# Miniprotein binders against q96jn8r1131to1294, part 47

Target 1, 164 residues: q96jn8r1131to1294
Amino acid sequence: TLEFLENHGKNILLSNGNRTATRVASYNQGIVVINQPLVPQLLVQVRIDFLNRQWTSSLVLGVITCAPERLNFPASACALKRAAWLLRGRGVFHNGLKICEKFGPNLDTCPEGTILGLRLDSSGGLHLHVNGVDQGVAVPDVPQPCHALVDLYGQCEQVTIVNP

## First folded at step 5 (miniprotein)

Design t16
Fold by OpenDDE base, second read of step 6:
Structure t16 (fold): chain B 164 residues (1-164), chain A 93 residues (1-93)
Amino acid sequence: as target 1 above (164 residues)
Amino acid sequence: SDALRLFLEARRIIEEGGDPEEALKKAKEAFELFIKEGNLEWAALTAVVIVRLLKKLGKDPEEIKKWIEIAIELAEKAGNKLLVEIARKLEKE
């Protein structure tokens, strides 16, 4: 069963069998990691449950290749400088550096109810899914094993892991 | 923690359009507990929520001023620059 790990950002509260993450304070310290590593053809999805429009920006979605149980999470995923491939806004980032300027929809403007998914293909390409629609390969040849990461940042205050 | 529970309850009330007086009560209780726990950042955040509730309820300007000052001070002590900025903006609203 897919669930968020107990090792998470300090402003996160887990509920619903650790399938729901809620950031209960501030705008950051909201990183969560899904327990099971991504394997080819497995679609992992989260739903944006709640947006607080008092903040700017929104969730960051991506993968990490380090051991999540031992990770000391920074205040935001943007501060990860190793073993991180992230989708923020319309950009793709690797270890803090933008490697793609425009990819898929703008995550900062996704409304509540949006379902975001990550999937590895047989070639190691990381795909983004939006409401069930494959947006294409965001990152080619991602190292394995890797874990899906969600940073409940800015507007995004709650997400839930959902089944395809 | 109990503080976090109360804070969440306050937030839930606000989000659901419930009684802001009840939210205020819970927020103030949460604040006291955060202080007791030594969690200055969360205390500061709670203070911001309190200010917003007080303004919404049209409460005493002096009380509002007091809580703004508390929010700023605690945010500074916590080293959260953005929170300091947020708290200072409350003075201009």
Scores: ipSAE 0.013, ipTM 0.224, lowest interface PAE 8.8, mean pLDDT 91
Fold by ESMFold2-Fast, scan of step 5:
Structure t16 (fold): chain B 164 residues (1-164), chain A 93 residues (1-93)
Amino acid sequence: as target 1 above (164 residues)
Amino acid sequence: SDALRLFLEARRIIEEGGDPEEALKKAKEAFELFIKEGNLEWAALTAVVIVRLLKKLGKDPEEIKKWIEIAIELAEKAGNKLLVEIARKLEKE
């Protein structure tokens, strides 16, 4: 069963059996990680529950290849300079370096109710799914083990893990 | 849950600059449901929202103080250090 790890950004409150993450303060310190590695064909999905339009940018999602259970999370996922592949806005980033200018929808404009999914294919390609639709390979050849990460940054104050 | 739905409806009203009295009513309803569910963390967080709404509405300082006490007590009982910190800062907001 998929849950968010108890180790998370300091502004996160977990609820609903650790399946809902809420950022309860500020705009940052909102990183959460799924409790088991993203193995090939496992589809991890989160639904955007609440957007606070006081802020301009929104959630970031992706994978990290370091062990998350005792990791000291930075204020934002964008500050991860090692072992991180992130989707932010329309870009794909590896350790802070933009490796793709335009992939999938703009994450800063996805409305409440959007379901975002991450899946690893058999060759290590990381796929983004949006409302059930596979957007294709965002990152080829992701090292394993890797862990799905969501950064409740800016507008995105709440997400819930949903089953396929 | 119905409690979470009501909480988010109160937050939406606040975010959109709607009627703070309507937001307060929904937040109080959410609070009672979280208490009924035994969800102390969400009850504490909802009490924080209630305090902020009471301050925005210029309600009685004694009512505000009572809700701050409720928020602190519930956060402590829940064992959530972040919520205790947030609740204790309410006096200085």
Scores: ipSAE 0.351, ipTM 0.718, lowest interface PAE 3.4, mean pLDDT 89

Design t17
Fold by ESMFold2-Fast, scan of step 5:
Structure t17 (fold): chain B 164 residues (1-164), chain A 93 residues (1-93)
Amino acid sequence: as target 1 above (164 residues)
Amino acid sequence: SDAYRLFIEAKRIIEEGGDPEEALKKAKEAFELFIKEGNLEFAALTAVVIVRLLKELGKDPEEIKKWIEIAIELAEKAGNKYLVRIARKLEKE
């Protein structure tokens, strides 16, 4: 069963059998990681449950290739300077550097109820799925093992893991 | 839900430098609603927030101890080991 790890950002509360993550303070310190490696063909999906539109940016998702169980998470995923491939707004970032200007929908504008998915294809390409629709390869040749990460940043205050 | 919105409102009052007594009132209202809903995890988390507000306000140490016990008990009943650790840390903060 897919769950969020107990090691997470300090503003996160896990509930619903560790399948719901709520950011209970501020706009940051909201990083959560899925409890098992993202292996090819595994589709990890989260639903946006609650948005606070006082903030301008929203959730970030992607993968990290470092072991997450004892990692000291920074205030935001974008502060990760090693071993991170992230989707934020319309951009794709590797270790804090933008490597693609425009990929998929703008994550800062996805409404409550949106289901966002991450999947590796058989060639190691990282795919974003939005409401069941494959957006294509955001990052080719992701090193393995890697772990799916969601940063409940800014507007996004709650997500829940949903079954494919 | 009303409980969740009251909880978030209490948190925002504190984060924006508002009145901690107002935040405490909202947190206690949220706590009662989470208990009525049977949401033990959020009841436990709300009790943790209540403890921190009571300490900030310099409230009665016996009231603080009572809320620490409530937070630990609810976290244990919820089966959430993370919340149990957080609640137990309140005894040493």
Scores: ipSAE 0.000, ipTM 0.169, lowest interface PAE 16.0, mean pLDDT 83

Design t18
Fold by ESMFold2-Fast, scan of step 5:
Structure t18 (fold): chain B 164 residues (1-164), chain A 98 residues (1-98)
Amino acid sequence: as target 1 above (164 residues)
Amino acid sequence: SPEFEEAMRRAEEFIKRFEEALKEGNPETAEEYLLEALFQLLIAVEIAKELGDPELLKRVVELLRRLAELAYEHGFYWIAKFALILAIRIEKEAQRLE
């Protein structure tokens, strides 16, 4: 079953059988990682449960290709300078470098109840799904193994893993 | 006052470091620099009060308002609110000294 790993950012509390992640302080230190590698055709989905509008930016999601069980997480996912492909706002980032200016919806404006999904296609392309709708390939040819990462940054204070 | 100018210089340097840390994707370090800038501005306020100089207090208010604006733009809303309230309080003190 899909769960968030016990290794996570220091402001995270896990509940609901490690399927709900809540950021309990500040705006950062909110990185969580799914417990299984993202293998082709596996759709990993999270629902945005709670947004705190005191902050401007919101949830970041993507993949990392390093082993997450003992990773020392930085304050934000965007500080990962190796092995990271991230979707933030309207951009796609690789190791802190913006590689696409405009992809899919603006993640800073997705409302509570939005279900965001990550899936690898057979060619290693990383897809974003929004409320079940495939947005297309955000990142081609992601190295494997890779792991789905969610950063409860800024506005996004709670997410829950949603099964199909 | 050389001491006042040094506190103001340090505050501006920390604001610059705040912006650079955000550019580098390190908001935790950015927050630390923003708070260090606030600390330097509090030192500047105490020096200006000791000197009884409302023009020095007005200079602190200007930088506090700039810091509040930058904090707000980057999602540090509580720091922005704190800096703005502080600026309003210091502005009133400057008016009393006139």
Scores: ipSAE 0.000, ipTM 0.099, lowest interface PAE 19.7, mean pLDDT 84

Design t19
Fold by ESMFold2-Fast, scan of step 5:
Structure t19 (fold): chain B 164 residues (1-164), chain A 98 residues (1-98)
Amino acid sequence: as target 1 above (164 residues)
Amino acid sequence: SPEFEEAMRRAEEFIKRFEEALKEGNPETAEEYLLEALWQLLIAVEIAKELGDPELLKRVVELLRRLAELAYEHGFYRIAKFALYLAIRIEKEAQRLE
């Protein structure tokens, strides 16, 4: 069963059998990680439950290649540097660099109810799914093992893992 | 230190590109550059915290306040409010390190 790890950002509260993550304070310290490695064909999906329009930027999705069980999470996913490949807004980022421009829809404008998914294809390409629609390969040849990460940053204060 | 300086340099460059995009009549592109600048400043914050250096955090606060003022002047109110709130929080963190 897919769940968020008990190791998470300090502003996160897990509920609903560790399938719902709520950021209970501020705008940051909201990183959560799925409890299983992202293996080829596994589709991990989260639904945006609550947006706080006080903040401008929103949810970041991606993968990390370091072991998440003992990780001391930084305030935001961008600080994970070389260990993380991140989708933010319309960009794909690695180590603070924008490695792909205008990929998929703008994640900062996705409304409540949007379902966002991450999947590895058989060639190790990382795909983003939005409301069931495959957006294509955001990152080719992701190092493995890797883990799906959600950063409840800014506007996005709650997400829930949903079945495909 | 080199990584911190690079993040700060990128933030400054994105602020410059924001101003240029506005002069060219591209507010959507300008907003993207403001958000890129904020992202670089968040990277700079984490590097400064890792180094335990309150002076580096103060430099980030200074640029965040400038970004907030610039954003507010041009009608990007939500970005301005976010940058200002971030600046206030980081300023408190820098004071705790002192």
Scores: ipSAE 0.000, ipTM 0.103, lowest interface PAE 20.1, mean pLDDT 84

Design t2
Fold by ESMFold2-Fast, scan of step 5:
Structure t2 (fold): chain B 164 residues (1-164), chain A 98 residues (1-98)
Amino acid sequence: as target 1 above (164 residues)
Amino acid sequence: GPEEDLRRALELMEKGRELLRQGDFEGALEAFFEAVYIALRAGNKEYLATALFLVGQVLKELGREDEARFYFEIARLIAEDIGDEELVKRAEELLKEL
């Protein structure tokens, strides 16, 4: 059963059987993590439900390799260093370093209703899916185990886990 | 250490099977995914294939056929890689029932 973990950023409210995450305050403290590790070929998908145009940046997607159940989350996912691989705007980031300058669409401009997915292939490559379309390998050889992470940052105030 | 972690994974799979028999699907999934986590960390493909197969069984009981298919297919592929003919056969049989 794919659900968001009960351990999450301080501004998050979970609903819909822990499948919907809403950021109820500010622009940050909005990190949520899927309850199960991202096993090869499992496609984890979230739909963007609500965008607040007051802010300029939007959601961040990625994976973390640390155990998330009792992790003290920072204010934003970009403050996670050695344990995180993140897709933000048009870039791919690890350890605060941009490792790919342009990958897939600009996440800051995806509209409400967009479905974003993460999947590991059998070789450990992390794929981004956008509205069912595989964008290719964003990160090769992701260490395992890893967990899918969504940071409801800036514009993105609500996401819901959706089945393939 | 690593040996103790693998013993933990076996205990979790046993616990999950009992929870599944009792109809505690949430508890069974939690236990089986913890076993998946340990197997992935240990690089133990035998335990990984078995734990993924067990996840598939729970999802099949819940009527979540597409998700069950994904887990059975991955378990079958890993089982083929490690030469576990019995697990390959079991996964193929359950895939046909979907």
Scores: ipSAE 0.000, ipTM 0.204, lowest interface PAE 18.1, mean pLDDT 85

Design t20
Fold by ESMFold2-Fast, scan of step 5:
Structure t20 (fold): chain B 164 residues (1-164), chain A 98 residues (1-98)
Amino acid sequence: as target 1 above (164 residues)
Amino acid sequence: SPEFEEAMRRAEEFIKRFEEALKEGNPETAREYLLEALFQLYIAVEIAKELGDPELLKRVVELLRRLAELAYEHGFYWIAKLALILAILIEKEAQRLE
């Protein structure tokens, strides 16, 4: 029953029972959030469905600790600052700062069909999974409750929630 | 140096125009502004070297690293690589002048 929330960036269209998010305009305003908190051991996965090479950067994913149901989403996830821990390109970011320079694959170069997953471990560590493979702890001690976020930025114009 | 400060101001202005061009949906124009910013920073390096001031070189290094991150974030990977290479070379030059 994992779905994207009806509250999302203004350029998003939800379909497929709110499990597919499509950015229908521009390169930004594409933030979507999963409809339930990311609780320990829950694996949330999205598949990259469509990349538009008119743009150069690609999707960002991570977690937010603010309530997403009423949030006025900014143009990009990077503007969320203190509320967000984000995986972007090869970096891990929090509060506008790069807290890790090289983690996992380069998200700007993941091809269509890539499955990206987020999971909290029992100690509150945020894990990235790529095509089913755990990349390790990107962020330790994530505050809870938190919510999984995908920013369909730049090249990434469509994602779909896939198998838990 | 007024000439150094002007080059730095122009670099910052082109970075702002880069972001505006992306918002308007024109990545080709954005790329041009990013290259213009890099060129202004190279001019600033030449002026700082002539003045022999390592603190001015360090200011250019800081903005080059920020430009490299911004370029990388928006998928201009080769421009990001060039900015980072320049930053490393100029940082070494600043250390020589200390």
Scores: ipSAE 0.000, ipTM 0.119, lowest interface PAE 16.4, mean pLDDT 85

Design t21
Fold by ESMFold2-Fast, scan of step 5:
Structure t21 (fold): chain B 164 residues (1-164), chain A 83 residues (1-83)
Amino acid sequence: as target 1 above (164 residues)
Amino acid sequence: SKEEELFKRAEELAKEALELLEKGDYEKAAFLYLLAALLALEAGNPELAFEYARKAIELAKKSGNERLLEFAEILLEWIKEEL
């Protein structure tokens, strides 16, 4: 059911029925988006499959509120001007501005095998789940519809969608 | 002239970068080559700026600092417009 969209960053190769995304070059151009809107109580999960320790930063995940099917993706998710709420390292970012200094674990240090999840609660709060554990509300009142986004940036070269 | 001063500073930074490279400090060497490229571009020497920016990209890749690499790649595109 859940798949990555065929519209993605230029360094991405999709496999495993569009459920695995691999960044095949460089450190950037690795944005992928889930094919269905993130509706309340839907838990979208990805597993970190492969980390390349050549790079220092790792994956970014979050939501965008624009239609992703024909979007021209920038080199990194943090370059999205509007309509993006992102988790990077320990920070929470909205349109390039850091709105929270420390939330959840440091995404730059999550090992291979870590399962990261995104879920909206009934009040529109965006939750991060790490290995099944709810980290709390990272972003309140996310506009809808929104779409889950993963940026395979830096160290993170492969992720796979995991069903509950 | 100001252009001659900028050019001389660019070459001095590139020399210091080379010394850091010999010590294996890829990140600092990349940063200094990036600064040298900016100064060479401001001095009106885009050919030299291109050489320094290419070295900055190579060393930023070895350092694993993807933000430094991103800035070096952006600068290289600006330099290409002047060539």
Scores: ipSAE 0.000, ipTM 0.243, lowest interface PAE 13.3, mean pLDDT 86

Design t22
Fold by ESMFold2-Fast, scan of step 5:
Structure t22 (fold): chain B 164 residues (1-164), chain A 83 residues (1-83)
Amino acid sequence: as target 1 above (164 residues)
Amino acid sequence: SKEEELFKRAEELAKEALELLEKGDYEKAAWLYLLAALLALEAGNPELAFEYARKAIELAKKSGNERLLEFAELLLERIKEEL
């Protein structure tokens, strides 16, 4: 079964069999990683459960290509300097560098109940799914193995893994 | 001494929370107590974490912030497992 790893950001509390992640403090230190590698055709989905409008930006999601079980997470996912491909707002980021200005919907505006999905196609392209709708290839040729990452940053204070 | 630094930070946040409570800012005080509880738990002190989480629940109820109350209640259940 898909679960969040016990290695996570300092402000995270896991519940519901490690399928729900809650950020219990501040706006950062909220990185979680899925326990199984993202293999081609596997759709990993999380539902946005709680948004705190005190903050302006919201969750970040993407993949890392390093082993996550013992990784020292920075305060925010966008501070990762190696092995990270991230979607934040409308941008696509590789190791902290913005490589695309506008991709898909603005993640900072997704309401509670939104289901966000990550999937690799057969060519290694990383796809974003929003409420079941494929947004297209955000990142081509992601190195494998890779793991799905969610950063409960800013507004997003709780997510739950949902099965396809 | 990572545990000592976490413990010191937890106590510092609890002190800041008390100052906010004296100013009537229940919501911010509750958030700081939640962070203090989390850090105390990571420092290996679930007894102190329990005390901070209890204060966070009380203040979250006074603030009317239902999500903050849910977070505090979830953390309290996690802390109870460590006791």
Scores: ipSAE 0.000, ipTM 0.132, lowest interface PAE 19.0, mean pLDDT 82

Design t25
Fold by ESMFold2-Fast, scan of step 5:
Structure t25 (fold): chain B 164 residues (1-164), chain A 93 residues (1-93)
Amino acid sequence: as target 1 above (164 residues)
Amino acid sequence: SDAERLFEEAKRIIEEGGDPEEALFKAKLAFLLFIKEGNLEEAAKTAVLIVELLKKLGKDPREIEFWIIIAILLAEKAGNKELVEEARKLEKE
């Protein structure tokens, strides 16, 4: 069963059998990680439950290739300078460096109810799914093992893991 | 609901001069269940009670500050202006 790991950002509260993550303070310190490694063909999906539009940016999602169980998370996923492949806005980032200018829809504008998915293909390509639609390969040849990460940053204050 | 029952039990323990650690445990459990239900107004009220209990027990100021922030945020999201005012008063104690 997919659930969020007990090691998470300090502003996160887990509920619903660790399948719902709520950021209960500020705009940051909201990183959560899926308990199981993202193995090829596993589709991990989260639904955006609540957006607070007093903030300007929204959630970030992607993968980390380091072990998450005892990791000291920074205030924002974009501050990860090692072992991180992230999607923010329309950009793709590796360890804080923008490696693609425009990929998929703008994550800062996805409304409540949007379902976002991450999946590795058989060649190690990381795919983003939006409301069931595969956006294509955001990152080729992701090192394994890797773990799906969601940063409840800015506007995004709650997400829930949803089954296919 | 289980959340409502636990919240009322926590309040009753305090009213009757019972164990505040037991009240805190039940209040925290009620809070998690209200969040799961999407009942932000009752979650905010429960967070206010948690702050009061943490202060009564002399708990870590950082934990108290965390729950004050939670109470204010949830009261604002619930649109309950009286509850926001109540939660903000916790900062001044």
Scores: ipSAE 0.000, ipTM 0.098, lowest interface PAE 19.3, mean pLDDT 82

Design t26
Fold by ESMFold2-Fast, scan of step 5:
Structure t26 (fold): chain B 164 residues (1-164), chain A 93 residues (1-93)
Amino acid sequence: as target 1 above (164 residues)
Amino acid sequence: SDAERLFEEAKRIIEEGGDPEEALYKAKLAFLLFIKEGNLEEAAKTAVLIVELLKKLGKDPREIEWWIIIAIRLAEKAGNKELVEEARKLEKE
C-alpha cells in the first residue's frame, strides 16, 4: 500500500491512512515522500485536492535518491542539496538548479482535481503523467533506488495518493 | 525515426546558419525521443550537440554542465568509449 512517510516537512499533517497530506500553515515546509522506492512500472499518482490562489507558484514533484526516512527537510524542495531531480513550473531542477528551462505542462497552473503521476521506464527515465497522459521523459537515467517526492508549496495545500 | 529526423534537422539548421534556438529545441526533442527508444548512443550524441549549441548561445554554465553529465552517463551506459571521451572533452572547453 502506498503511503506518505511519517518523516515530512514540519507544516504537514497526514490523514486518510497517511494517503492525504495537508499543509496547515504558511506556504512552505510542505515536503512529503512516498513510502516505497519508485521502481520501474510503478506509477505513483497524487491528486491536487485544494489550491489557495493567494500564492503565485504551486507544487513541485520529482525524485530523491537518498534515504528519506531520516532526512532533515529544508523549507522548499528546491533547497535540497543532494540527489534531487525536481519538476517545478515548466522546468527541470537538479539540487535546486534550473537545468532544463522548458519541459511539459506548467505545474503552477494545474487546477484542483488534476492527477499527477511519476513513473520510471525500463530505460531509467522518469516520466510525468498528467490526468493519465504520459508527458514524456522529464529526467533521463535516474539512479536507483529513488523515492517520489511532492512539495506542497505555495498554492497547493492538499494532495491525496490515488490508485491508477 | 522521428528522433533521427529531428537530430538531422537540428544539424542542418546549424550548417545553414539558421536560428540556433530552433536547433536547440529540436535537438532537445530528439534527445528525449532517443531516451524513450532506449537508443542511449544517439541520445548521448544529441546531448553533445546540445552542449555545443548551449555554449554558442552563451547559456547558463549549469545547464551546460548538466547536459555534459547526461552525455557522459548515457555514453557510458551505451558502452561507447570514444563517445565518452568526446563528451568528457566538452568539460574543458
Scores: ipSAE 0.052, ipTM 0.262, lowest interface PAE 4.4, mean pLDDT 84
Fold by OpenDDE base, second read of step 6:
Structure t26 (fold): chain B 164 residues (1-164), chain A 93 residues (1-93)
Amino acid sequence: as target 1 above (164 residues)
Amino acid sequence: SDAERLFEEAKRIIEEGGDPEEALYKAKLAFLLFIKEGNLEEAAKTAVLIVELLKKLGKDPREIEWWIIIAIRLAEKAGNKELVEEARKLEKE
């Protein structure tokens, strides 16, 4: 069963069998990691449950290739300087460096109810799915094993892992 | 100095319950002038104020984080440990 790990950002409260993550304070400290590593052709999805419009910006989605159980999470995913491939807004980032300016829809403007998915293809390419629609390869040749990461940032206050 | 005046005006606006957007604008100007004057300590203090205003106004968290980093770095350069700690607290709020 897919769950969020107990090792998470300081402002996160897990519920619903650790399938729901809620950021209960501020706009940051909201990183969560899914327990099982991504396996090829398996789609992992999260739903945006609640947005707090007090803030701008929204969740960051991506993968890490380091051991998530021992990771000391920074205040935001953008501060990860190693082993991180992230989708923020319309950009793709590797270890904090923008490697793609425009990819897929703008994550900062996804409404509540949006289902975001990650999938590795047979070649190690990381795909973004939005409401079931494959947006294409965001990151080619991602090292394995890797874990899906969600940063409940800015507006995004709650997400839930959902089955495909 | 002009920087000091702008900084104090920004603070007064906040204290008097005035327009926080105006306070933010003045604070940003003050910051630039303090930097120009080489007054890193006051620049850091101004950056802290800017962070507080940005949070109050619900501005872009990315901008907030940028200003926090600036506040910390400038405070460190100025050698003001108390100000460094104050700025770091902003990251956790």
Scores: ipSAE 0.149, ipTM 0.577, lowest interface PAE 2.0, mean pLDDT 93

Design t27
Fold by ESMFold2-Fast, scan of step 5:
Structure t27 (fold): chain B 164 residues (1-164), chain A 103 residues (1-103)
Amino acid sequence: as target 1 above (164 residues)
Amino acid sequence: SLKDEIQKLLDRMEEIAKEIREAAERGDIDKVKELYKEFLEVAKELEKLLEELGDPELVELIRIVIEVIELAIELAEKGDLEALKRYAEFARRIIRIILEELK
């Protein structure tokens, strides 16, 4: 069963059998990671449960290729300097560097109830799914093993893992 | 009945969360601190009753609420009223989940 790992950002509280993550303070320290590696064809989905629109930016999602169980998370996922591929706003980032200007919808504008998914294809391409619709390959040739990461940054204060 | 006692404590916790928000809006930190201590005592009593009910998932949910309240009590010494309001709202959301599961 998919769950968020007990190792997470300092402002996160897990509930609902570790399937719901809530950021209880500030706008950062909200990184969570799925407990199983993202293997090809596994679709990991989260639903946006609560948005606080006093903040400008919103959630970030993507993958990391380092072991997450004992990782000391930075204040935001975009501060990860190694082994990270992230989707933020409309951009794709590798280790803090923007590698694609526009991909998929603007994540800063997705409303409550939006379901966001990550999936690897058979060639190692990372796909974003939005409300069940495949947005295409955001990142080619992701190294394995890799782990799905969600950063409850800014507006996004709660997400829940959703089964397909 | 046991379910009726549980329902009463859940309703009381929702009322306390509302009072915390109202006290914080007024800038009354002493009242917020007092209300959070009451919130903790009610939550601990509810945990005992949920253990008697025998639903492990509901026990797990109230333990999360207790953890949130304990963190809020520590934070209250710093006087961050906006954070204290957010902690109370988070606790209220978990209380609502417990209420729905009881139906």
Scores: ipSAE 0.000, ipTM 0.088, lowest interface PAE 23.8, mean pLDDT 84

Design t28
Fold by ESMFold2-Fast, scan of step 5:
Parts: C-alpha cells; sequence; structure tokens
Structure t28 (fold): chain B 164 residues (1-164), chain A 103 residues (1-103)
C-alpha cells in the first residue's frame, strides 16, 4: 500500500497510517516522499486537505531519482540541486532551474479538496493529473528508478494519499 | 566581501519593511506603493548575490520574498492597507530567517 516514508522534513507529522502528512510549523521543512518507486501504470494521488492563507506560495510536487530512505531533506524541495524534477506554481524545475514557464494549472491557486496525481507513461514521461484530468507530459524521459515527492510548502499544511 | 554586501541589502530590506508598516499605519497608500516597488528592486539584487553565494536554500527564501512582494504590489491597487502591512511582515520574517542562516 502507498504510504509516506518515515524519512521526511522536520516539520512533518504523519498520521492515518502514514497516509496523511501535516506540516505543524512555519512554511517549510515539509517534504514527504511516497514509499514505493513510481513505475508505469502507478498513479500516485494526494488530496489538499488544508490551506493556510497566511502564506502566498503553495504545494510543490514532482520526482527525485536518489534513494529517499536516508536523504537529508533541505528546507524546500526547490533547493534540491541534484536528481529533482519539480512542479511549482505553473513552472517545471530541474535541480532548482526553471525549465518550463507554463505547464498545467497554477498549483499556488488550487483549492482545498483538489486531487493532484503523478504518473509515468511507458516512455518515462512524467504526467500531472488534476482532479482526474491528465495535464500532459511535464517532464520527458525521467531517469528511473524515481520517487514521488510532495513539498507541503507555504499555504499547503495537509495532504492525504487517496486511491483511484 | 560578498557576505558584507548581502548583509547590507538584508538590513536595507528590514528598514523598508518597517517604513511600509509606518506608512500603512498613517494611511499613506501612495507611499506604501512606492516603498513596495523599492522593496522589489532590493530583493531582486539580493537574489543575484545569494545565487553567487551558492546556497540554494537561501536563494529559495529570497525568491519566496519576491513572490510575496509581487503579490503585494498587485493588491496595492485595491488600497487594502491591512493586507499590505501583513505582506510586509511576512517578507520581514523570511528576511530574518536568511539573516539567521548567514550566521
Amino acid sequence: as target 1 above (164 residues)
Amino acid sequence: SLKDEIQKLLDRMEEIAKEIREAAERGDIDKVKELYKEFLEVAKELEKLLEELGDPELVELIRFVIEVIELAIELAEKGDLEALKLYAEWARRIIRIILEELK
């Protein structure tokens, strides 16, 4: 079963059988990783449970290609300098560099209840799903194995893994 | 040194945030708009220096400050002084985090 890894950012508490992640302090130190690699046909989905309007930016999601079990997470996912492909706002980022200006909806404006999904296609393309709708290929040819990452940044203080 | 230049810009940003609060408390929306524009210019200059320093965590913190300032500039046209005070305080808190990390 899909769960968040026990190795996570220091401001995270896991509950609901490690399927709910809550950021209990500040706006950062909120990185969580899914316990199984993304493989083709696996759709990993999280629901936005709680947004704190005190903050401006929101949830970041994507993949990392390094082993997550003992990774020392930085304060923000966008600070990862190696092995990271991330979606933030409308941008696509590789190792902290913006590689695409506009992709999909603005993640900073998704309301509570939004379900965000990550999936690899048969060619290694990373897809974003929003409320069940495939937004297309955000990143072509992601190296494998890779692991789904969610950064409960800014406004997004709680997410829960949901099954299709 | 590079760190001395960064410290000077961080100090300048703290002063601008204080001036924004004071201008907002007396109801001077035109001054608040002017100060937010200056705030953005200094933040972008600081971003370049933090990129040169090479600490990705600090770069992301200043980018977050820039996003807060840009949103505040958009909201300033609506004249919501209480919101503008809140945005300046958010920016100031992040600036203080950057200052602590530099120690």
Scores: ipSAE 0.000, ipTM 0.110, lowest interface PAE 16.3, mean pLDDT 82

